# Designs tried in a protein design chat: VH-VL binders against Active breakpoint cluster region-related protein (ABR). Part 16

Target 1, 199 residues: Active breakpoint cluster region-related protein (ABR), of Bos taurus (Bovine) (a6qns3r647to845)
Amino acid sequence: VKISVVTKRERSKVPYIVRQCVEEVEKRGIEEVGIYRISGVATDIQALKAVFDANNKDILLMLSDMDINAIAGTLKLYFRELPEPLLTDRLYPAFMEGIALSDPAAKENCMMHLLRSLPDPNLITFLFLLEHLKRVAEKEPVNKMSLHNLATVFGPTLLRPSEVESKAHLTSAADIWSHDVMAQVQVLLYYLQHPPISF
Short names: E, the ipSAE of ESMFold2; O, the ipSAE of OpenDDE; V2, 0.75 times the mean of E and O plus 0.25 times the DockQ between their complexes.

## First folded at step 8 (VH-VL; framework fv_ramucirumab)

Design v1 (at its last look DockQ between E and O 0.06; V2 from the best seeds 0.00; counts 0 for: pae O 10.7 > 2, placed apart)
Fold by OpenDDE, look of step 8:
Structure v1 (fold): chain C 199 residues (1-199), chain A 121 residues (1-121), chain B 107 residues (1-107)
Amino acid sequence: as target 1 above (199 residues)
Amino acid sequence: EVQLVQSGGGLVKPGGSLRLSCAASGFTFSDYYMNWVRQAPGKGLEWVSYISYSGDYTYYADSVKGRFTISRDNAKNSLYLQMNSLRAEDTAVYYCAREDYGSYYDAFDIWGQGTMVTVSS
Amino acid sequence: DIQMTQSPSSVSASIGDRVTITCRASQSISSYLNWYQQKPGKAPKLLIYAASSLQSGVPSRFSGSGSGTYFTLTISSLQAEDFAVYFCQQSYSTPYTFGGGTKVDIK
């Protein structure tokens, strides 16, 4: 389901699943070594995702007993399964160009413009996630998760080409694909390292 | 020494407002969820609210939702409870409490000394 | 919300007695159950967390047991300083809820 539809149905600026997973991670998982890098049990992740999809009233109770890596995995899975990436298909080429700019001022202007060009539900959710990831990274001495590590985990999930473009990349050289992945990571890292925008 | 020292409270008329404060010392304040718990005279304990490490997440009991606001200033090692639209049933001793999730099991291991709030005409 | 039913509401005992307090949850809370002691005019003090873990500094005569919906706090040999009110609390989910309390009085 498209994020704009979910937020509308829930009458919330950020999807419930995102808010609850983030809250639980911050409550008892933020100091977990390798949080978001270590994979949770697939069956647990799928089960939790299914409960969210079913809008089960017992979600909060289930979260209390769920492995923190499964909760973290559920958050990643949610973004990965969006019908379009959080940063949208439309803006994917522009993000690739923006992050490649050599002039710092030009890059900043471009990246900030692109951020403001996101649909409201996407932008608000993205900013919410960025703040969370920054808090996770603040605990790097304990959890061993730097901004770069988190960017590596989430970058390709949040920013990805359309299905058509993805198929095209599959036929391209491994080096080209690698460059795209690196750019995806760099885009997220950029926003993690820069102060929030006032909107 | 790890401690929580409370201030504020007092007598207020129905519909009035009060602000409670809780000063933390002896530990890294920003590493803990903080809670408010109240106790009406001669009654049991009632959980009121909690706030996350950075204050980004808050939760309230239904009895106070929309009237009370929990906040924190980590730079000042301080927890606050803004109480608006006070009612007679809000009369209680209010405690701030540190929440330690330990091995994923939450408990209130440090408590303030409590402050009395009396709502009366 | 999860309701916590504590029993008995009061108990009279003598020094040296074994005292047992029970707490029941309206639904399973796994081991997310804490016990507190409160003396008159004082804030509650944590005794047991995670159903059976003794808080640091608490005498070994205190013990907790149980899981799911049924829990017990036991004082193996009541001491003079143990006359107080005891509360159970579930930390399984918000809103956190407490039992009604058990007053332990001197016989």
Scores: ipSAE 0.007, ipTM 0.565, lowest interface PAE 10.7, mean pLDDT 90
Fold by ESMFold2, look of step 8:
Structure v1 (fold): chain C 199 residues (1-199), chain A 121 residues (1-121), chain B 107 residues (1-107)
Amino acid sequence: as target 1 above (199 residues)
Amino acid sequence: EVQLVQSGGGLVKPGGSLRLSCAASGFTFSDYYMNWVRQAPGKGLEWVSYISYSGDYTYYADSVKGRFTISRDNAKNSLYLQMNSLRAEDTAVYYCAREDYGSYYDAFDIWGQGTMVTVSS
Amino acid sequence: DIQMTQSPSSVSASIGDRVTITCRASQSISSYLNWYQQKPGKAPKLLIYAASSLQSGVPSRFSGSGSGTYFTLTISSLQAEDFAVYFCQQSYSTPYTFGGGTKVDIK
C-alpha cells in the first residue's frame, strides 16, 4: 500500500511500522554489531510484518520479545515491498542525474530541490529514517556500521527503477544494474553526509 | 531571528467569515509543516489544523472541519486560516505554530504571538 | 480521539521546591508527548519533546519522563520565573490533544 494511503489511514506523518521499528532499534539495537547488515530470521520477519499489516493489538508485545535483527529486517522489508519506492518512480531518473553532477553547488541545489519534489509523506518518512541512520552511524565504534555501510543497505531499498525503466535496459541488465546500484548508494550517502534541511 | 507574526483577527457576527494570516521569517518556511492552535478565553489549548510542506495534505479537528480551510503560500512565506460560518464557540486566541522538524515527534517549537477572534452578535 | 488528563490542576510552591506534574493518555502514545509552558498573555513555549528530550535553551531544572500512558514533568528547583501554566500534548495521531493545564503559583 502506498505510503500516502497508510499515513492518511493512520492519521500520522510516518507509518506506524516505521515509527515502531525505529523506536525499538533506538531502544535496544543501537549497539548491536552489524545492525541492519545482519539478517534476521525470515519467519520472524514475516510474522511481525503480518501483525503490523493486520494492526494486531499484540504488536507491542512482539516488538519487545523479538530478536532486534528481525525488527531491523522488518523495517527493510517494509520499504522493499512498497508498491512504489520511498523516493518514488517519478523522481528516480532525476536522482540518478542529480548525483552525477560534477559541480558541487549545482549538485547541492539539484539534490535539495529533488527532496522538495517528493510527496510530503514520502519526504517526512525519509527524513525520519535518515536521522535514525545518522544516530546508528554515530555508534560505529560499537555497532560497526558506518554511514557508507548504511547507505549500501538502504540506498537500493529506497531508490529503484520502475518496471518500465528496467525493461528499457534489458539488453545489458547486469551492467546497468551494478551502475545503478552504485548511484543509488551514493544518493543516500549524499543525504547522510549533507543535511538536507537547514535548521 | 525566527519569527511568526500574525494578523487578521477581530470581531465578527455569527455566520460571518474571517481570514487569519501568519507571516514567517528567519527560517526556510517551505521545509516545515504548519499548525493552527486556539485557546478560548481562560481555557486550555485546542489543536485546529495542520498543513504539509507543499500544502497538498491538510487535516482538521472535527469541530472546524468543513468550515475552516488552512492554506499556505510558500513564495510569500505565509500561512492562512480561512474561517467561514463562524460560531460563538470559535471565539479564541488563534496561534500559528511551526512543527519541530528535527524531533520528528511533531512538537510545536515556534509560535506566533496570537490573534484574538471574537464571534458575537 | 486520545484524551490527555493532567494533574494537579494547580499547585502553590515556594522557590526551591521540587514540583511534579503528571499527564495520562487514554491509550498508548509511545513517547509522542510534549510539554509547554505558557505565561499570562503569551504564546506557549516548548519545554520538552519526545517525553524526555529537553528543548534547546530550556534550563536543566526541567525534565520529563514516561512512555505509553503515564508521563511526568519535573521542575527540580522552582524559580521565580517558572510561575506559569504547563500543558502536555500528544502528537501521536490527529487530532493532537492537550492536557487541561497545571497552574504553578509561586508562594
Scores: ipSAE 0.202, ipTM 0.713, lowest interface PAE 5.5, mean pLDDT 88
ESMFold2 (binder alone), look of step 8: mean pLDDT 93; pTM 0.947

Design v2 (at its last look DockQ between E and O 0.05; V2 from the best seeds 0.00; counts 0 for: pae E 8.0 > 2, placed apart)
Fold by ESMFold2, look of step 8:
Structure v2 (fold): chain C 199 residues (1-199), chain A 121 residues (1-121), chain B 107 residues (1-107)
Amino acid sequence: as target 1 above (199 residues)
Amino acid sequence: EVQLVQSGGGLVKPGGSLRLSCAASGFTFSDYYMNWVRQAPGKGLEWVSYISYSGDYTYYADSVKGRFTISRDNAKNSLYLQMNSLRAEDTAVYYCAREDYGSYYDAFDIWGQGTMVTVSS
Amino acid sequence: DIQMTQSPSSVSASIGDRVTITCRASQSISSYLNWYQQKPGKAPKLLIYAASSLQSGVPSRFSGSGSGTYFTLTISSLQAEDFAVYFCQQYYSTPYTFGGGTKVDIK
């Protein structure tokens, strides 16, 4: 289900599943070694996702009892399973071109323009996630998660080539896709290092 | 420097219409969600509506849904509230308010001065 | 709809007093709560966001605490300019709702 449909249905700017998973990680996962890098139990992740999908009244009890790595995994799964990636199919080529710019001023102008070109639900959810990931990285001495580690986890999750783009590269071998993954990581790392909000 | 300056309002009979305006200055208007909040004389605050950055997403309190329309013109740094089919219970001071962009947790950090709307026979 | 119940409705206090205002939500809103101050004839002013974070330019005598369904605003040493009405507001989901207000009067 598209993020814009979810936020309209929920009457919220950020999807409930994103808000709840982030809040639980903020409460009891900030000091977890390898948070977001360590996989949770797959059946727990699927069960929690199903409870969110059904808007079950037991969500808060399940969150309080569940392994924090399963909660982190549920957040990652949500973004991975979006019909369109958070940073959109339409802007994917522009993100790939923008991060490759050599001039720092041109890169910053391009990257900020691209971010502001996102649909509103995508933008506000991305900013919400960025702020959370910054807080996780502030605790790196304890949780061992640097900005680069978090960008490695979330870059390819949030920024993916479309079905059409992927099929255009089908016969070009994995080398093109490995360059894309490195660039996807660099896009997210850029925003983690250069926060878009300055007012 | 950061300001929301409101205009419009006044006295109108039940069933009438008014359009409220809110002009923004001192900040990048298109980066912010905007809200309308009202306060009946001597009463508390009631949220009315908000509008997203682009204007594509709008939400309304049930009491005004179908009668009020929030809109924005980002080229003019202006927010609007079109109020139709006005009722006596719509009598209030109407505030426009900016949601805090820098905190990532929504709060109304800048408010307009308020515009009185009176609906009476 | 999430109902916000604020108490007391009014408090009489002297300059220098410690004043505590409470706000209860009809369901958990996590920390998605703001506090506003409103003086007569003026628009509300944001004091606290995210339940406990002090807005820029707000004096440190103001503090907020709480999570879930129970929240407090505390003024540690009341000043002359603090006589006003105070509102809590949830932003967990629409419709955003405000508490009924607490008027802080001169004793």
Scores: ipSAE 0.043, ipTM 0.647, lowest interface PAE 8.0, mean pLDDT 87
Fold by OpenDDE, look of step 8:
Structure v2 (fold): chain C 199 residues (1-199), chain A 121 residues (1-121), chain B 107 residues (1-107)
Amino acid sequence: as target 1 above (199 residues)
Amino acid sequence: EVQLVQSGGGLVKPGGSLRLSCAASGFTFSDYYMNWVRQAPGKGLEWVSYISYSGDYTYYADSVKGRFTISRDNAKNSLYLQMNSLRAEDTAVYYCAREDYGSYYDAFDIWGQGTMVTVSS
Amino acid sequence: DIQMTQSPSSVSASIGDRVTITCRASQSISSYLNWYQQKPGKAPKLLIYAASSLQSGVPSRFSGSGSGTYFTLTISSLQAEDFAVYFCQQYYSTPYTFGGGTKVDIK
């Protein structure tokens, strides 16, 4: 379900699944080595995701007993399975262009403009996630997850082309695809390294 | 009683403008997303637009984007649809609808009585 | 956009008949589907939300089922007041889209 629809239903600025997963990670997973990098058990992730999708009342109970990597994996899976990526497929080309700008001032202006161009639910959720990832990175000495590592994990998930464009990329040279992935990572890294905007 | 009462509409020439209104009563208006849905004569339902609780963001069908503007005045418990650059294909009965919500569901549970908009030369 | 296809477009039935209307989505919409009833000259009325949840005040002879791309609305025993047009609607994503409608008329 599109994030704008979910937030509307829940009357929440950030989807419940995102809030709960982040809360659990910060509660008991933030110092785990390789958090978000280490894959959880697929069946656990799928089970947890299904419970969220079903709006099961036992979500909190399940979360309390779930492996932290499965919870982290569920968060990643949620963003991955969004019908529209968090940063929207419409803005994908613009993000690619913006991150490639050589002039720092131009880049900043462009990247900030693009943030402001996001739908409110997307932007708010993105900012929420950014703050969480920054907190995770603060524990780098323990969990070994730098901003760059986290950007690598989430970048391609949060920013991706439309399905049509994706198919086009599959027909492209592997090198081109690699460059796109790098750009996706750089976009997220950029926002992780720059102060958040106020709204 | 929970209800939506519509006003406005009528006959307009192509390129003209109309403004529809929808007055809400019997519920906390600001607690609900509001929608416009239209129905061409003898045709099915077409979603037109919705507006958030406070009106902070809106969405439009591609068919009306750039021409129609949805707005609301929560102090007046009123929903509006400003229709500009009207076309013949915009001819329809327009309904305002309250979007009820719960965890993981949306539904149009309350509807206005509808107002006819006719765009004709 | 997600396309919703209803079938049949029309059905003639008698009082007491079981009537089944189908709605297909062009892609999976999980259970994010509503059913509405519309009588001539009237606004639509919500019957079913979330594919299978009966709206308050709606008779129990109405039921919804399905998930993914295939959904059904069933009237177990058609009553006189049930002759109308029925629409499915997805709210999986914007733009919200409706099925083409199914007219249930008297045989």
Scores: ipSAE 0.022, ipTM 0.598, lowest interface PAE 5.1, mean pLDDT 90
ESMFold2 (binder alone), look of step 8: mean pLDDT 92; pTM 0.944

Design v3 (at its last look DockQ between E and O 0.03; V2 from the best seeds 0.00; counts 0 for: pae O 11.7 > 2, placed apart)
Fold by OpenDDE, look of step 8:
Structure v3 (fold): chain C 199 residues (1-199), chain A 121 residues (1-121), chain B 107 residues (1-107)
Amino acid sequence: as target 1 above (199 residues)
Amino acid sequence: EVQLVQSGGGLVKPGGSLRLSCAASGFTFSDYYMNWVRQAPGKGLEWVSYISYSGDYTYYADSVKGRFTISRDNAKNSLYLQMNSLRAEDTAVYYCAREDYSNYYDAFDIWGQGTMVTVSS
Amino acid sequence: DIQMTQSPSSVSASIGDRVTITCRASQSISSYLNWYQQKPGKAPKLLIYAASSLQSGVPSRFSGSGSGTYFTLTISSLQAEDFAVYFCQQYYSTPYTFGGGTKVDIK
């Protein structure tokens, strides 16, 4: 389900699953070594995701007893499973072009414009996530997760090509695809290193 | 439990047709590319075809292009392979396989049990 | 199409032995290679993905290495259940292609 549909149904600016996962990570996982990098148990992640999808009343009970890496994994999985990536597949080419700009001023203008071009629920959720990741990175001395590490983990998940484009890369030039992954990482890193926009 | 259960296949004469089915359970079927891979008796594995999440996009090995059609019904959690104009060299065990695209690395992590297709006069 | 060549085609080994299987690609495939294990009458099982990443549930005695055109699958200490056929598979480009397989037999 698209994030815009989820937020409408929930009557919230940020999806419940995102808010709850972030909250738990900040409560008990923010200082965990390798948070978001260390994979949780797949079955736990899937179970938690399914509970969220079903809007089960036992979500909070599950969260309280769930391994923090599974919760972190659930957050990542949510973004991966979006039918449309958080930063939208429509804007994917533009983000790739923007991050490649050599002129700093031009890059800033382009990248900020692209943020403003996001649908509201996408933008708000993205900004919410950015602030969370910044808080995680503040604990780098303990959790060993830098902004770059977090960008590496989330970049390709949040910004990805459409179904057709992704397979096109695999069918024609996987090495080029790998370079695109690096660009995806750089896009997220850029926004992590720059002040958030006001709207 | 995550699994793929296959059906169909059997003995057919050259030029004949068969339809293979693969029923998925234990996972969100529409979240995965699905593939067919075959293995001739005593031989190695040969990729046959894949189909995208929605079924809108398909790809085929040259050896089966124009004769085989991969399709899916996400509402029924089912994958199909329609095989027409079958040839003796199509004789093989056919496997359906889920393509895991985790972290942008593709792998066939779940396989059906296989279905034998024998093309013989 | 990318050709995958495995060697050896067969190897006889004893329990506890170190077994190494090689896969060569006709062109660079970066790290886009998987390894599978297949036992008689059974479907293949994923062992290694992305050249060196161990699939969940696979014993640590299995390891993969390599990039570009040369790859290896290593069983550090062969166990009784490891006698099988092993295949490499590239997903650098379509069509996906497999190696010819390596049969690991008991000596």
Scores: ipSAE 0.006, ipTM 0.540, lowest interface PAE 11.7, mean pLDDT 90
Fold by ESMFold2, look of step 8:
Structure v3 (fold): chain C 199 residues (1-199), chain A 121 residues (1-121), chain B 107 residues (1-107)
Amino acid sequence: as target 1 above (199 residues)
Amino acid sequence: EVQLVQSGGGLVKPGGSLRLSCAASGFTFSDYYMNWVRQAPGKGLEWVSYISYSGDYTYYADSVKGRFTISRDNAKNSLYLQMNSLRAEDTAVYYCAREDYSNYYDAFDIWGQGTMVTVSS
Amino acid sequence: DIQMTQSPSSVSASIGDRVTITCRASQSISSYLNWYQQKPGKAPKLLIYAASSLQSGVPSRFSGSGSGTYFTLTISSLQAEDFAVYFCQQYYSTPYTFGGGTKVDIK
């Protein structure tokens, strides 16, 4: 279900699953070595997602009992399974072009305009996640997660080409896909290193 | 200086209409969700409505749904509240408020001076 | 809708007193709670966000605590400029709701 539909239905600016997973990671995962990089148990992740999908009152009990890497995995899975990526497939070509700009002033102007071009629910959810990831990286001496590590995990998760665009690249995919992944990582790394103005 | 300046209040009979305005200066208006909050004389605060960055997403308190319309014009740095089918219980000071999300928690950090709306026969 | 219940509705206090105001939510709102101060004839002013974080420019004698359903605002040593009405507000979900207010009066 699209993020704009979820946030309207929940009467919240950020989806409940995102808020709850981030809150739990902030409480007891910020010092976990390899948080977001280490995979949680897949059956735990699917079970937790099913409880969120059912809007079951047992969510809070399950969160308190669940391995923190499974909670981190549930957050990643949520963004992976969105019908359209958080940063949208519509803007994907513009993000790829913008991050490739050589002039730092032109790049900054372009990247900030792209961010402002997101639908409002996508933008505010991205800013919420971005600040959380910055806080995770601030604890790198303990959790061993740098800005680059987090960008590697979340870049391809949040910024993906459309099915149509991916299919159009199939015949030359190997080099293009590895270049695309590196650019996806660089986009998220850029925003982690260059916080947005006044959002 | 960061400022919200309000106008458009007044006295109106039940069933009437008013349009409130809130002019922003000293900050990038389009970077903020904007809100209306009202306060009946001698009473507490009641949230009325918000509008998203672009204006595409709005939400209203049940007490005003279908009667009030929030809007914004980002080119003019202005926020509006169109109030139709006014009732005596709508009598209040109306505040526009900027919603600060820069520390990733929602709070109303800048308020207009307030505009009095009186609905009375 | 999430109901916010403030107590007391009024308190008389002297300069230097410790004042504690409480706010109870009808359901868990985690730490999604703000505190505002309002002086007569003026717009509200943000004091505390996220239950316990002090807004820039607010004196350190103000502090907030709590999570879930029970929250407090404390003024550790009341000053002359602190005589006002104080409101809590939840932002966990819309409609946002405010407590009924607590008037802090001079004895």
Scores: ipSAE 0.402, ipTM 0.777, lowest interface PAE 4.2, mean pLDDT 88
ESMFold2 (binder alone), look of step 8: mean pLDDT 92; pTM 0.943

Design v4 (at its last look DockQ between E and O 0.50; V2 from the best seeds 0.00; counts 0 for: pae O 8.4 > 2)
Fold by ESMFold2, look of step 8:
Structure v4 (fold): chain C 199 residues (1-199), chain A 122 residues (1-122), chain B 107 residues (1-107)
Amino acid sequence: as target 1 above (199 residues)
Amino acid sequence: EVQLVQSGGGLVKPGGSLRLSCAASGFTFSDYYMNWVRQAPGKGLEWVSYISYSGDYTYYADSVKGRFTISRDNAKNSLYLQMNSLRAEDTAVYYCARELYGSGYYDAFDIWGQGTMVTVSS
Amino acid sequence: DIQMTQSPSSVSASIGDRVTITCRASQSISSYLNWYQQKPGKAPKLLIYAASSLQSGVPSRFSGSGSGTYFTLTISSLQAEDFAVYFCQQYYSTPYTFGGGTKVDIK
């Protein structure tokens, strides 16, 4: 289900699953070594996702008891399962072109314009996630997660080619896919290093 | 100088209409969700509405839904509240307010307009 | 809708007193709670956001605590300028809701 539908239904600016997972990681995962890099148990992730999908009253208790890496995994799964990536199909080609610009001033103008071109629910959810990831990286001496580590995890999760665009490249070499993944990481890393909230 | 300067308001009969304005300066207006909050004389605060960055997403308190319309013009750095079918219970000071940081993580109303009095009476 | 219940509705206190105001939510709102101060004829002023974070320019005698359903605002040593009405507000979901207010008066 699209983020705009979820946020309207939930009467919130950011999906509850995103807010709840982030809050729990902030509470007891910020010092976890390898948070977001280490995989949680897949059955725990699926169970938590099912509880969120059902809007079960047990969500808060389940969050309190669950392994923090499973909670981190649930957040990642949510973004991967969106019918459209958080940074949208429409803007994907523009993000890929923008990050490749060599002139720093042109790149900054382009990247900030692209961000402001997102639908508002996508933008505020992305900014919410960015603020969280910056706080995680501030604890790198303890949790061992740099901005680059977080960008590697979340870049391909938030920015990916559409099914139609992927099929149009069926004859493309695996090298073209590798360049796309590197650029996806670079997009997220750019915003982590150049935080939009500090415009 | 970050500020919100309000205008519009006054005395209106029941069933009438008013449009409130809120002019923003000293910050990038389009980076923030904006809100209206009201306070009846001698009473507490009641949230009325908010509007998203672009203006495409709006939400209202049940007491005003269908009668009030929040809007913004980012080119003019201005926020509006169109109030139709006014009732005596809509009598209040109306404040416009900015959300802190615009990222949704530190949501709070950090900058408020000076308030505009709306009186609905016969 | 999430109901916010403040107590007490009024407090009489002297300069130098420790004043504690409580706010209860009808359901968990995590830490999504703000505190505002309002003086007569003025717009509200943000004191505390995210339950415990002090807004820039607010004196350190103000502090907030709590999570879930129970929250407090504490003024450690009341000053003359602190006589006002205080409101809590949740931003967990719309409609955003305020507590009924707590008037802090002299005596």
Scores: ipSAE 0.503, ipTM 0.810, lowest interface PAE 3.1, mean pLDDT 88
Fold by OpenDDE, look of step 8:
Structure v4 (fold): chain C 199 residues (1-199), chain A 122 residues (1-122), chain B 107 residues (1-107)
Amino acid sequence: as target 1 above (199 residues)
Amino acid sequence: EVQLVQSGGGLVKPGGSLRLSCAASGFTFSDYYMNWVRQAPGKGLEWVSYISYSGDYTYYADSVKGRFTISRDNAKNSLYLQMNSLRAEDTAVYYCARELYGSGYYDAFDIWGQGTMVTVSS
Amino acid sequence: DIQMTQSPSSVSASIGDRVTITCRASQSISSYLNWYQQKPGKAPKLLIYAASSLQSGVPSRFSGSGSGTYFTLTISSLQAEDFAVYFCQQYYSTPYTFGGGTKVDIK
């Protein structure tokens, strides 16, 4: 379901699944070694995701007993399964262009403009996630997750081309694909390393 | 009866301003996203803007961004469209529209105002 | 922005005819598509939402189908009151965009 539909349905600016997963990670997972990098049990992740999708009243009870890596994995899965990537497929080419700019001022202007171009539910959720990931990175000495590591984990999930473009890339050389992944990572890293926009 | 009643249209010169109003009745106004859609004479429909339940979030088509402002007063059950720096290409019938309320909260417009004609001409 | 292309732009038909209108999206929009009917001098009326869900009060002779980039609105048996212009609208992403419309005229 499109994120704008979810937020409308829930009458919230950030999806419930995102808020709850982030909350649990910060409560008991933020110092976990390899948090977000270490894969949770697939069946647990799928079960938790299904409960969220069903808007089951037992979500909180399930979360309390769930492995933290499964919860982290559920958050990642949510973003991957969005019909439209969080940063939108429409803006994907623009992000690729922006991150490639050599002039720092031009890059900043472009990247900030792109954030302002996001639909409100996407932008608010993205900013929410960024703040969480920054808090996770603050615990790098313990959890071993740097901003770069987190960008590597989430970058390709949050920013990706449309299905049509994705199919086109499948026919491309492996090295080209790798370059795109690197750019996706760099986009997220950029926003992690720069202050949030003001509204 | 659920209805939207519009007012505020008219003739204006290029560069001028107009404010459209849309009064809602028969439903809980604050429970719905509201939109503006316009239609140039003899042309198709063009989405203009939407506003969230409380008015905290707004979105605009590029063609009107920076010139138009959508707002709402839930206490008055009213939707507004402030149009500044009007251009000839803004000439159209403007409709306010309510988004469908359902389990999916689809971005479908199930209730429309009667439309208000805005003519921008020198 | 997502471009919506409707075909045909106009169609002449008789009462009782089966009428099919097509809407194509420039990219996949899943099932995030609505159909509207508009009569002269009137506001549009919602017919179908989510590609195939019939709006309450709309006659069952109207149906929608499709997903991805190809969608159809079908009137199984055209009635006198069905002569109008029809529009598709995507809500996969903002800005919302409409098709160019299809005018259904009497033959």
Scores: ipSAE 0.023, ipTM 0.615, lowest interface PAE 4.7, mean pLDDT 91
ESMFold2 (binder alone), look of step 8: mean pLDDT 92; pTM 0.941
ESMFold2, look of step 10: ipSAE 0.257; ipTM 0.720
ESMFold2 (binder alone), look of step 10: mean pLDDT 93; pTM 0.946
OpenDDE, look of step 10: ipSAE 0.013; ipTM 0.558

